# Designs tried in a protein design chat: miniprotein binders against q8h113. Part 13

Target 1, 357 residues: q8h113
Amino acid sequence: MVIYHRKVVFTYVRAKRFYHFLNIEMVTDFKSLLPVIDISPLLAKCDDFDMAEDAGVVEVVGKLDRACRDVGFFYVIGHGISDDLINKVKEMTHQFFELPYEEKLKIKITPTAGYRGYQRIGVNFTSGKQDMHEAIDCYREFKQGKHGDIGKVLEGPNQWPGNPQEYKDLMEKYIKLCTDLSRNILRGISLALGGSPYEFEGKMLRDPFWVMRIIGYPGVNQENVIGCGAHTDYGLLTLINQDDDKTALQVKNVDGDWIPAIPIPGSFICNIGDMLTILSNGVYQSTLHKVINNSPKYRVCVAFFYETNFEAEVEPLDIFKEKHPRKETSQVAKRVVYGQHLINKVLTTFANLVENS

## First folded at step 24 (miniprotein)

Design V6
Fold by OpenDDE base, look of step 24:
Structure V6 (fold): chain B 357 residues (1-357), chain A 85 residues (1-85)
Amino acid sequence: as target 1 above (357 residues)
Amino acid sequence: SEKVEVEIESDDPLLLEWAVLYIKKLAERYGAEVKVKRENGKVEVTVKGLSPEVAEKIAEMVKEMAKILGLKVKIEIDGKEYPLS
């Protein structure tokens, strides 16, 4: 009589594995288009303890897994941030960059300001090439001494534009919403990697750092002007809010071709960073991207970077090492201190700011 | 109020659905009504309730999108052909 119970359990475990393979959802030929993901089903369940069992969540998780494997970039819709706020952020960013140069210099980036504030055109370098953009660099604010000697370089308040007057309060609201959205997307990505929803809320991620770059790209009358050089992002996730009427962002696909990331109104472009590559045990690779200035009109982009804890010693998470074992020879498993990596980037980008001040 | 009518032809159903979504998101931004008809390899999207300025802006953005993606499109504003060249 005892033999019958073992057969039934084996059939149920096989059925659950087969259902994940038979979503032959048409592999979007990621060669020409970035995938669009409506994350509203994920957000509706993000605070539910059983969210992983919800059919809408499972569908979104499957889309996130494919996007992160195949291209590392996707559009996010159904994200719950109001279009009015998203557009107002861009409008106010245009208004700031339209100001006289002397007004923009009131918030000039300096080492004494913790490398926060306005950088003029031609200060930013990517891979030793000058970028044709201006920006306001913002970072999460923290108490003096919170991050020891490493964090000291970034100590200080953000330098917000005084014109328009509401800029600070709007951007602080926007940062909060982008932080909450990034956390909820990472719950979906954690599920996609076969973890719990909370693998990206552990010890290394409980106090997430953030970076925000408010970027202005001048109008150009020449072809192939590099607005931002080819790079990968360093953090976990990036949320890109850009002007809807200008295609400038280029993403390198799996074939090595540059595909245009056409702005979709009311969407974010989301991409994964190098820290997520490490944490995922290299399952999700960060994708090379660049900006080409190709419009005679001024273009704005607000990039929000959701990061690890500042002091995080980033290594592959044990759960993802178990789910996605790699051969020891994979160079992907280098332990990186996020804050040290960020500081090295800041100091290298702005090494010339000290010489020209 | 003006209307924009977009006819899209492609053998790629994903490219068609992406283009439909793009036009829907354009219409949503301006509070416009959208109608979609789907046939094999062809989609007709009608956006209604537009100002003349918004209709021209949508037509130009659809033209640019179609050029970037190599999509065969026809665009009309109030039954007048919008030039693709």
Scores: ipSAE 0.739, ipTM 0.912, lowest interface PAE 0.6, mean pLDDT 88
Fold by OpenDDE base, look of step 26:
Order: sequence, then C-alpha cells, then structure tokens
Structure V6 (fold): chain B 357 residues (1-357), chain A 85 residues (1-85)
Amino acid sequence: as target 1 above (357 residues)
Amino acid sequence: SEKVEVEIESDDPLLLEWAVLYIKKLAERYGAEVKVKRENGKVEVTVKGLSPEVAEKIAEMVKEMAKILGLKVKIEIDGKEYPLS
C-alpha cells in the first residue's frame, strides 16, 4: 500500500529546502548514486551494551547519519540474511505472479480478510493515478480485539499463496529476519541521532507493526509507465528486496532530480519513513521515490515496512528534541496515530477498488 | 567456463569503487571468481568461471549500469568485445 499523506509530503518537500537553510553541507554529492553501507560491524555489536563505543559501530553510525541526512536512501550489505533466502523469496514471488489469474484470486484481498491478500493490476492508486503493479498485501497478525475498533479492520491471517506450499513458512522466516535487521539498523540510526541504541524500542515503538508488500510489475513495451507513483513511505524503515537485473526504483535527490536506484545483488535498498522523520524531530527526512516500469520483463519487489506500534501516537522523541532543537513552527511536531492512518489509507485504496470493479 | 573483462574509466573514485562493488556482487551472486586491477582513473575487473548465459547476463547488466551512470566502459566476453550500442 502506497501511503499518501498530502499534508506531510508538502511539508517535507519544503523541509529539504530547509536543510539548505541549516547549512548542513551535504557531504556526499548524491547526484548519481545512493550510499552503500556495510552494516556487519553494527550487527556484530548490536546485542552489546557498550556497542556505541565500538570503532566499527561508530563508522557505520557515521555512514547512516550521512545517508539519512543527505538522501534518506542507502544500500545495506553485510546484513546477515542469506542470499539463498533473499533469492528464494523473489523466485517464489515470480512463481506466484506467473500463476493463472483464477489461482491468484484464491487469495484475493477482501474486507473480510482484514484487507490482506492479492490485489490485481490497476487497483492500487498513488496520488489519484493508477499504478501498473499487482501485489500481495501482508500485515503483522494480531489477536482479535488487540487493537480495538481501529484494528478490527485489519484482523485476520495473512493470505499466503498455497502453491508452492512452503511459501508461507519461507515468508514468515523472512519477516522475522527483516524485523530483526530493521531493529538493528534503527539502533545505528538512534546512535546517529545522538541517542542511546534503544530510543526506537520505547513504549511507542515496542511491539512494532509491520507491513509487507509482495509486488509484481508487469513487463512493458512503453516508456515511462508508472509502476508505483511518487511517494514517501510512512513508517520507520523500509527494506526493499528486488530483482537484481532491472532498474526501476527512482529516488528524488535534494536537487529535485530522479536518481535511478540500480539494484545491487544481495543488498537491500533501505529508506526511512515519515514516522522516523517525526521521531527524529525532522532531522532525517523521508525521501520521495517512485517506480517506473521500463523493462519488457516481469519484475518483482518485496518491500518490508518496519513500523511503529499500531497504537502509537507518534511525536518527536524528547532526546531528539533536546539534541536537535527546532522552532515550534515546525510541522514535524504534529502527533499522528499510526493505526488510524494505516486504516484510512487501506479504506481509501479499497474505495478506489469498488469504483473500478 | 567464460570470462567477462570490464574496463572502467572515471575521474570519480567513488563511482569507480561503486562500479567495482556492483561487479563483485554480480560475481558473488553467480559464485564467480573476481580479480580487480586499479590504476589512476581506471579499473579492470575480470570475472571468471561463468557459464555462457551468465557471462552474457553480467555483460548486459554492466552495460545497463554504465549507461545509467554515464560511465565509460569496455566489456569483453572471452576477449570478444561486447557491444555497448
């Protein structure tokens, strides 16, 4: 689900101009490339209480700080998830999207399924434009009534493809590893913001929600087909596992140019979300990105979104307000209820389904 | 087994190292051996132990990468020039 908040997007396009006002010299001329960060030194120390003092951690933290300030996108290598698993996720995703339409419809997204399952091509809209992709939408599963009346809309199991049978177990393993990886990257980001490693593990961020989009982009014989319209991600952190043989993701740099995010085999593309922007007191700004379908071949992308707690009322963390004080007129100070925002977007996407069915 | 040889020229050392990393990750993906020679503004990357299909795929991916980044490259498969046009 591409999560448009019209008000937030307008604020952040202005605030990237505000970084030019803060004399934060963009140290890296990110005109053509996203930074590549080997996070293995961070992961080696992620469970150590003194991890902040480790020289390898300090180096990774410095790279994360620059990436999050300058572009809000980076490649992650040394992430510890096996290439075999990463590739099997993409392979099985191709196999699912190659299935007959009738077979894909067995897991069709419905309101009764808690808005989980398969979305056909042309159902997703981004800024009122139709996206040329199909997807399986997955969300963290939770007990009935856990999130009250707001959460009720998303109640239900994920609808996994039944062919191949191992798809569910593979994806559940992958979700766990992406969750652990996201938490550990956020420990580095927390240090980069001048907090403890655990600022993103507090009450508002404990028991993090997650969203996963298993996305298929059909092959196109036309230029400039919008696979996914230009947006910012909503949550804390996104992990993108994509086909390595097709460049489709475009990231808007500070100059306003679209940089193609060339896939590096075995890497994740990582980006920060709107909630991390709020929590950071606007120090790290989410970056506008889009997908252009430019290949005659089918392309897959598995996007894992590490989110706040479902019930989180997101505001700037006190430690980051202290470390990075801003003028009160900053729109970043707006409290946002994550679960309500997610539901409003789910329902908006479905209203568009009913109108185009 | 086939080899892919890539010559890259750039005055941007970061762009050169990124391109080398990209080719290394391509080679790793396919279990191939990589050799790198570095000169001022020039890198030669040799990938060995490839099937013909994988060699062609790597050459095409390097060509696409070079086109996107505006990199001056020369690509050879088993000493035959791979067309950039």
Scores: ipSAE 0.437, ipTM 0.799, lowest interface PAE 1.2, mean pLDDT 86
Fold by ESMFold2, look of step 25:
Structure V6 (fold): chain B 357 residues (1-357), chain A 85 residues (1-85)
Amino acid sequence: as target 1 above (357 residues)
Amino acid sequence: SEKVEVEIESDDPLLLEWAVLYIKKLAERYGAEVKVKRENGKVEVTVKGLSPEVAEKIAEMVKEMAKILGLKVKIEIDGKEYPLS
């Protein structure tokens, strides 16, 4: 409704204020703020055949499109997961990491345990740099033989802490809720890309794998220490549930500046990953982010990664190739096999862990 | 019960509304009452019904948010200025 002509400067400023007032379009360059998206209208309609036509869904979809085109990170509120559960996940994780080292080692990562379990502070590396955190690595469990020879190394149950005793049941409930939430957000993202709601529930996507990293960052005494080096996430969508009392997550904006992602109480921080970049034909690009610790307080972060099917051969989806033809600068033409990459990463990470133990 | 009063000044209206949202989510977590008064380039947010411990926690979290975003703020707990340094 704003037309660019020779008198556009005055009209543009007034139009921006008008659109902001009506909340039709968000006018931002995402240089210092991450967008906050209330997805409750999307969730209210996400199972309806005609969800794409709902005015509330249309508004949420527009906000998702803007966020994913620019910064690739956003806060999610109105997500329907109780604040009590979100906090209990972190409280029980704090309790586990406070246990003596010998107790944590009872669930240590081994090849026999399917590369699932506890890793101590300082043995994880990102881009060749040591990460100052400890973690529990969890992966979707699957029946023996389901993913052939490639998947065999990850077979077996997750190693859940026995202390606190309710940990496993709580986390499995949480994982189910995060899985459902991620699927529903991806329905909105599919609409944002111009597809049906279900483009990310197709043949190689409707039985998604997942990864969960349950991360503890030891306190430091007023020094900027790398808790997790700069990286992009590999899968489709990440939900981040972290302690709210200090800001440590930093996100790289389109100008190459690192901006802080201040935790908003009751929200998830949500971001897109490399497989979504490929599937969207490069329309949405995953974003570099890192964790810099500068507090004496111990912090936990529970990161849930929603992925493709394990055996997926990931390439741009035809619908998005047609709606968003690739530009010459895109590098998303490659086909990648998700499960092979995951296994290669797992084995490389473990080899580094053994070398530095 | 105590109240926290936050005055935030910025020439960027998006930063002001982001800060209002942040404080509303804090208030929500503790079941606190919130009132927002908007003026040109300034917002005043009042959070009521707090225990002394929660009031101090909210003030500290708002202080850190404002520092990170470069916002000019004034924070009071029951009319007493909360230190920014």
Scores: ipSAE 0.665, ipTM 0.894, lowest interface PAE 1.3, mean pLDDT 85
Fold by ESMFold2, look of step 26:
Structure V6 (fold): chain B 357 residues (1-357), chain A 85 residues (1-85)
Amino acid sequence: as target 1 above (357 residues)
Amino acid sequence: SEKVEVEIESDDPLLLEWAVLYIKKLAERYGAEVKVKRENGKVEVTVKGLSPEVAEKIAEMVKEMAKILGLKVKIEIDGKEYPLS
């Protein structure tokens, strides 16, 4: 590891002002650390009629607004999901990835399995470069025909590991909790943007699709192995549950520097995605991030992606266009259909998997 | 039970509080007791009620966090200095 020591600025009273006057890079300023947000005041009031007026909620909303305007990544604590469950999810995932290759192949991705299941190390690419990880791809299950012809290829049940035996039940419980948590965080984000709490629970958003990538990064004996190349997330909000004892996630800050996202025990790392950028009328920008592996230790990362409705036609919400008007040409003005994009990505990923198998 | 003592020095109070929060979350994960003493430009964090294995793990994780953040730190397990290199 290479640690760059930066010059010290004087006091953080009016810190942004002092930082600009000195024009000196600081390891210890906001641009070198991800914010930590205790959302327990938000969760305590998120179902209350008057949540927007609660002093605790107002404080959390301010922190969400600052984080989403600046870096787009933050730690979430006070989230109410037990540390035991968060750790069991990773422990059972470690056990699955430690199985012999032939056992993992029993749940391999196939078109007949709805493009759900296991993919081996080295078949994923980001910007033309191999990602050194293996994964299980899971998607929200839905009844045949619900999403028309576009959704047909993704129909069917997830292929959950049978070893460990408890895996499916544990993960389904975890997914429900992550879904509820994401919805409540988005209520805070909606308030931060100046909307009602429920702007992300409108007609095209209140039956959210979800994606889960259960990722294993093999240990390496070299520095700077690409576990996952630089990218932004496509959906609304991502919750990251990763092993705590090594740092591999890096996030690009507003100055263009890569900063390490040191895992904080018992927290989620949370970031915004491309669909939220569109819905917010560009006020909140999704953030480039990557995984660089320098550890001989095998690491798991369970990423939960909270999305729009599958059939959503995503465009800036009228309330955010009015409160945050744009005065320039913009990439966020384009209307996109979430499900079409997801299916295109699924098919492209599978074609690459077959080509590199 | 063993204890881990961490001294952290920085002119950046945000960095000191971030590090304190990190150590508190580590301690919470293992059900350990935490005491924090703050001085000008310095914090002392004591984590108690640890097994030997957990004490070493906490010390190693604090060491790694400090390296990444460029923090000046001193770590002891039961009064014995934990190597930083």
Scores: ipSAE 0.645, ipTM 0.886, lowest interface PAE 1.4, mean pLDDT 85

## First folded at step 25 (miniprotein)

Design W4
Fold by ESMFold2, look of step 26:
Structure W4 (fold): chain B 357 residues (1-357), chain A 85 residues (1-85)
Amino acid sequence: as target 1 above (357 residues)
Amino acid sequence: SEKVEVEIESDDPLLLEWAVLYIKKLAERYGAEVKVKRENGKVEVTVKGLSPEVAEKIAEMVKEMAKLLGLKVKIEIDGKEYPLS
């Protein structure tokens, strides 16, 4: 301890405070569990220009920072979306997937439908491997011509089931709530990275695209059936709303072990994606995860992907390069236009779907 | 109405509190009353005001959670031990 004059005492006390803070974070065990974060203090202040100074926000921001540095997955509670709505989304999805195959084909995915719609069991692939699920693919709707020739292939309305009749209205309400929630969580994440709340609402990020995959996993009588192969998510943030009476999602922890992501009733499971890794200058790393089915029960998962602007050229943000500089040189990352990547993925997925039909 | 009683033992206080949170969220869905009693290395959670079918569902979900986390658990529905196998 060095306390020879006032300046030295100030420095020593501040260093000890940061050391104790780091010690608390280092003793958090995310090897077997994912962190649970009550974000209600963040939501209460998320539209206030002085939110960064609120003690409740500071606490949530600290938890977000630890979760995103240590594992990249967390549960959110206190999110303000009613349990009734969350469950109704899954219940109506169950009803749709229970329909005869010919009824589900009425909204089948086609190029003329903008690559939106239903995909049958066994025709989806993740990282080149067949996934044992069926799905409805939905994307943010946008006006004709907005994204030029690249975006033209995704133009058109989503294909919502007509049975159940209320499906479209329910899902559009749900999407709006998920969009608002994702934006508010990202305000907390921006603060966690040392920026303003609005770093993910800047010029090329303020009109975020979104993707929704509405997924049904058939029950199985074998072990270790791949429902969805190991992958990272490409965008910024994913909100997962899934049946909570069986666990199939697995997440790769910092030690390289797969841990179960047990659904907590009334929560979202949230994870960060590849674009956030890039934008944060590598401070936060997206996390490998997979779905392994060992249950005879049919399971539904509605995954909402909060993305960058369609036309965004993604590179580390200047503020985060400043706050979190890398001292060793690295190869300059190629600029990635989000929309071009999305379209390539959509076309590749459809080609594989046709090949396996 | 029926009740579910859960005893959970672990040397890891984070696992104990995670499990308590899980059971609270599960009970909250059904508007059930929850009582938590904490001891060193052990928690006892009582969920009351349940229908028979919901009590069985809660017991089964707690059983699966405990199995996946490697937690030592004892579950009773109305004082009768729920099979863990």
Scores: ipSAE 0.689, ipTM 0.899, lowest interface PAE 1.2, mean pLDDT 85
Fold by OpenDDE base, look of step 26:
Structure W4 (fold): chain B 357 residues (1-357), chain A 85 residues (1-85)
Amino acid sequence: as target 1 above (357 residues)
Amino acid sequence: SEKVEVEIESDDPLLLEWAVLYIKKLAERYGAEVKVKRENGKVEVTVKGLSPEVAEKIAEMVKEMAKLLGLKVKIEIDGKEYPLS
């Protein structure tokens, strides 16, 4: 089963080279910059039935289309989440990671906790290499047995830090706002693909799963320390809230170069996942990215992953097959059971937890 | 209160506007006032109302951004040149 990820990644890197032959004016001839998109015009119309006809929406949709084609990463501004909340999430995340190790272990990740909670440095592996980060892994909570035997591996409550006490309520509020924001960005992406605003709200995408990783990257005095190994995200959309004063995220551009994703205060870094690549009939390809720890200071990052329904059998949407026809030999035509894909990722990422269980 | 003055030179208008946006967002993050003057291939950004600590932090962040982007900048804190090396 591990063989699937290597083949998908290799095919996607080749297909981005093919879009370079379409005279899509790259929004930025800047091989080194991610596009910044003010989405406020999209959000102002996100509940309007005729939103697709609004000139401000059309402009944002055009920016989303180009960003998703060219780089698969963009900054989001005008997103409507308060800077105070965004900053408080990072502040409380720093406070948690500053706690004594024994206090962090009160919420230790375990298989019996449904792989929810705190993972120490050296537990996370990306592509068989150890990542130099600690994290709290959170997932959408669901009733026992809701997702059958596949879902059983992730059953359980999220393990929130108990110090400070308000951490849970803050993060639950933040998750709701990130969920709403992700849905509204995906309405823009749906329009950009030539669908209705609601193509990502259909049966496979109703009751969306989510993943959140609250990540702490320790300070380093060495160059090229891998904070998180090179990967693509597996979901629909990722929202990254990170410290503003440290550039660590690296994105692989169309030329194959690693470009720095410089944090912009008050922005999210947004990227597309492997499921969106499938659903889009491979029009929008997930982008390989990594984290390099390059600062002597501790860095935090809160990654929110907006996902399909847990039980979704993900295939290209008919509307996007019609709008963007591909040769049947495309690996994008492969049906992926999202929940099984997630479980396989969890079990491979936490190999050290499985060997000690 | 301290001021940070950033002079940016580039023939790329997209890079200039990105750098201006970055500095504006830095200023917004710290509740500072921003003034921007634009000339052909040159932008002067002034951030005002800073504490000494925040002024130094903004100068360092702008320096790092400029280094990462290969951007020609001059940075001053209260009219004193901030070292780029």
Scores: ipSAE 0.772, ipTM 0.923, lowest interface PAE 0.6, mean pLDDT 87

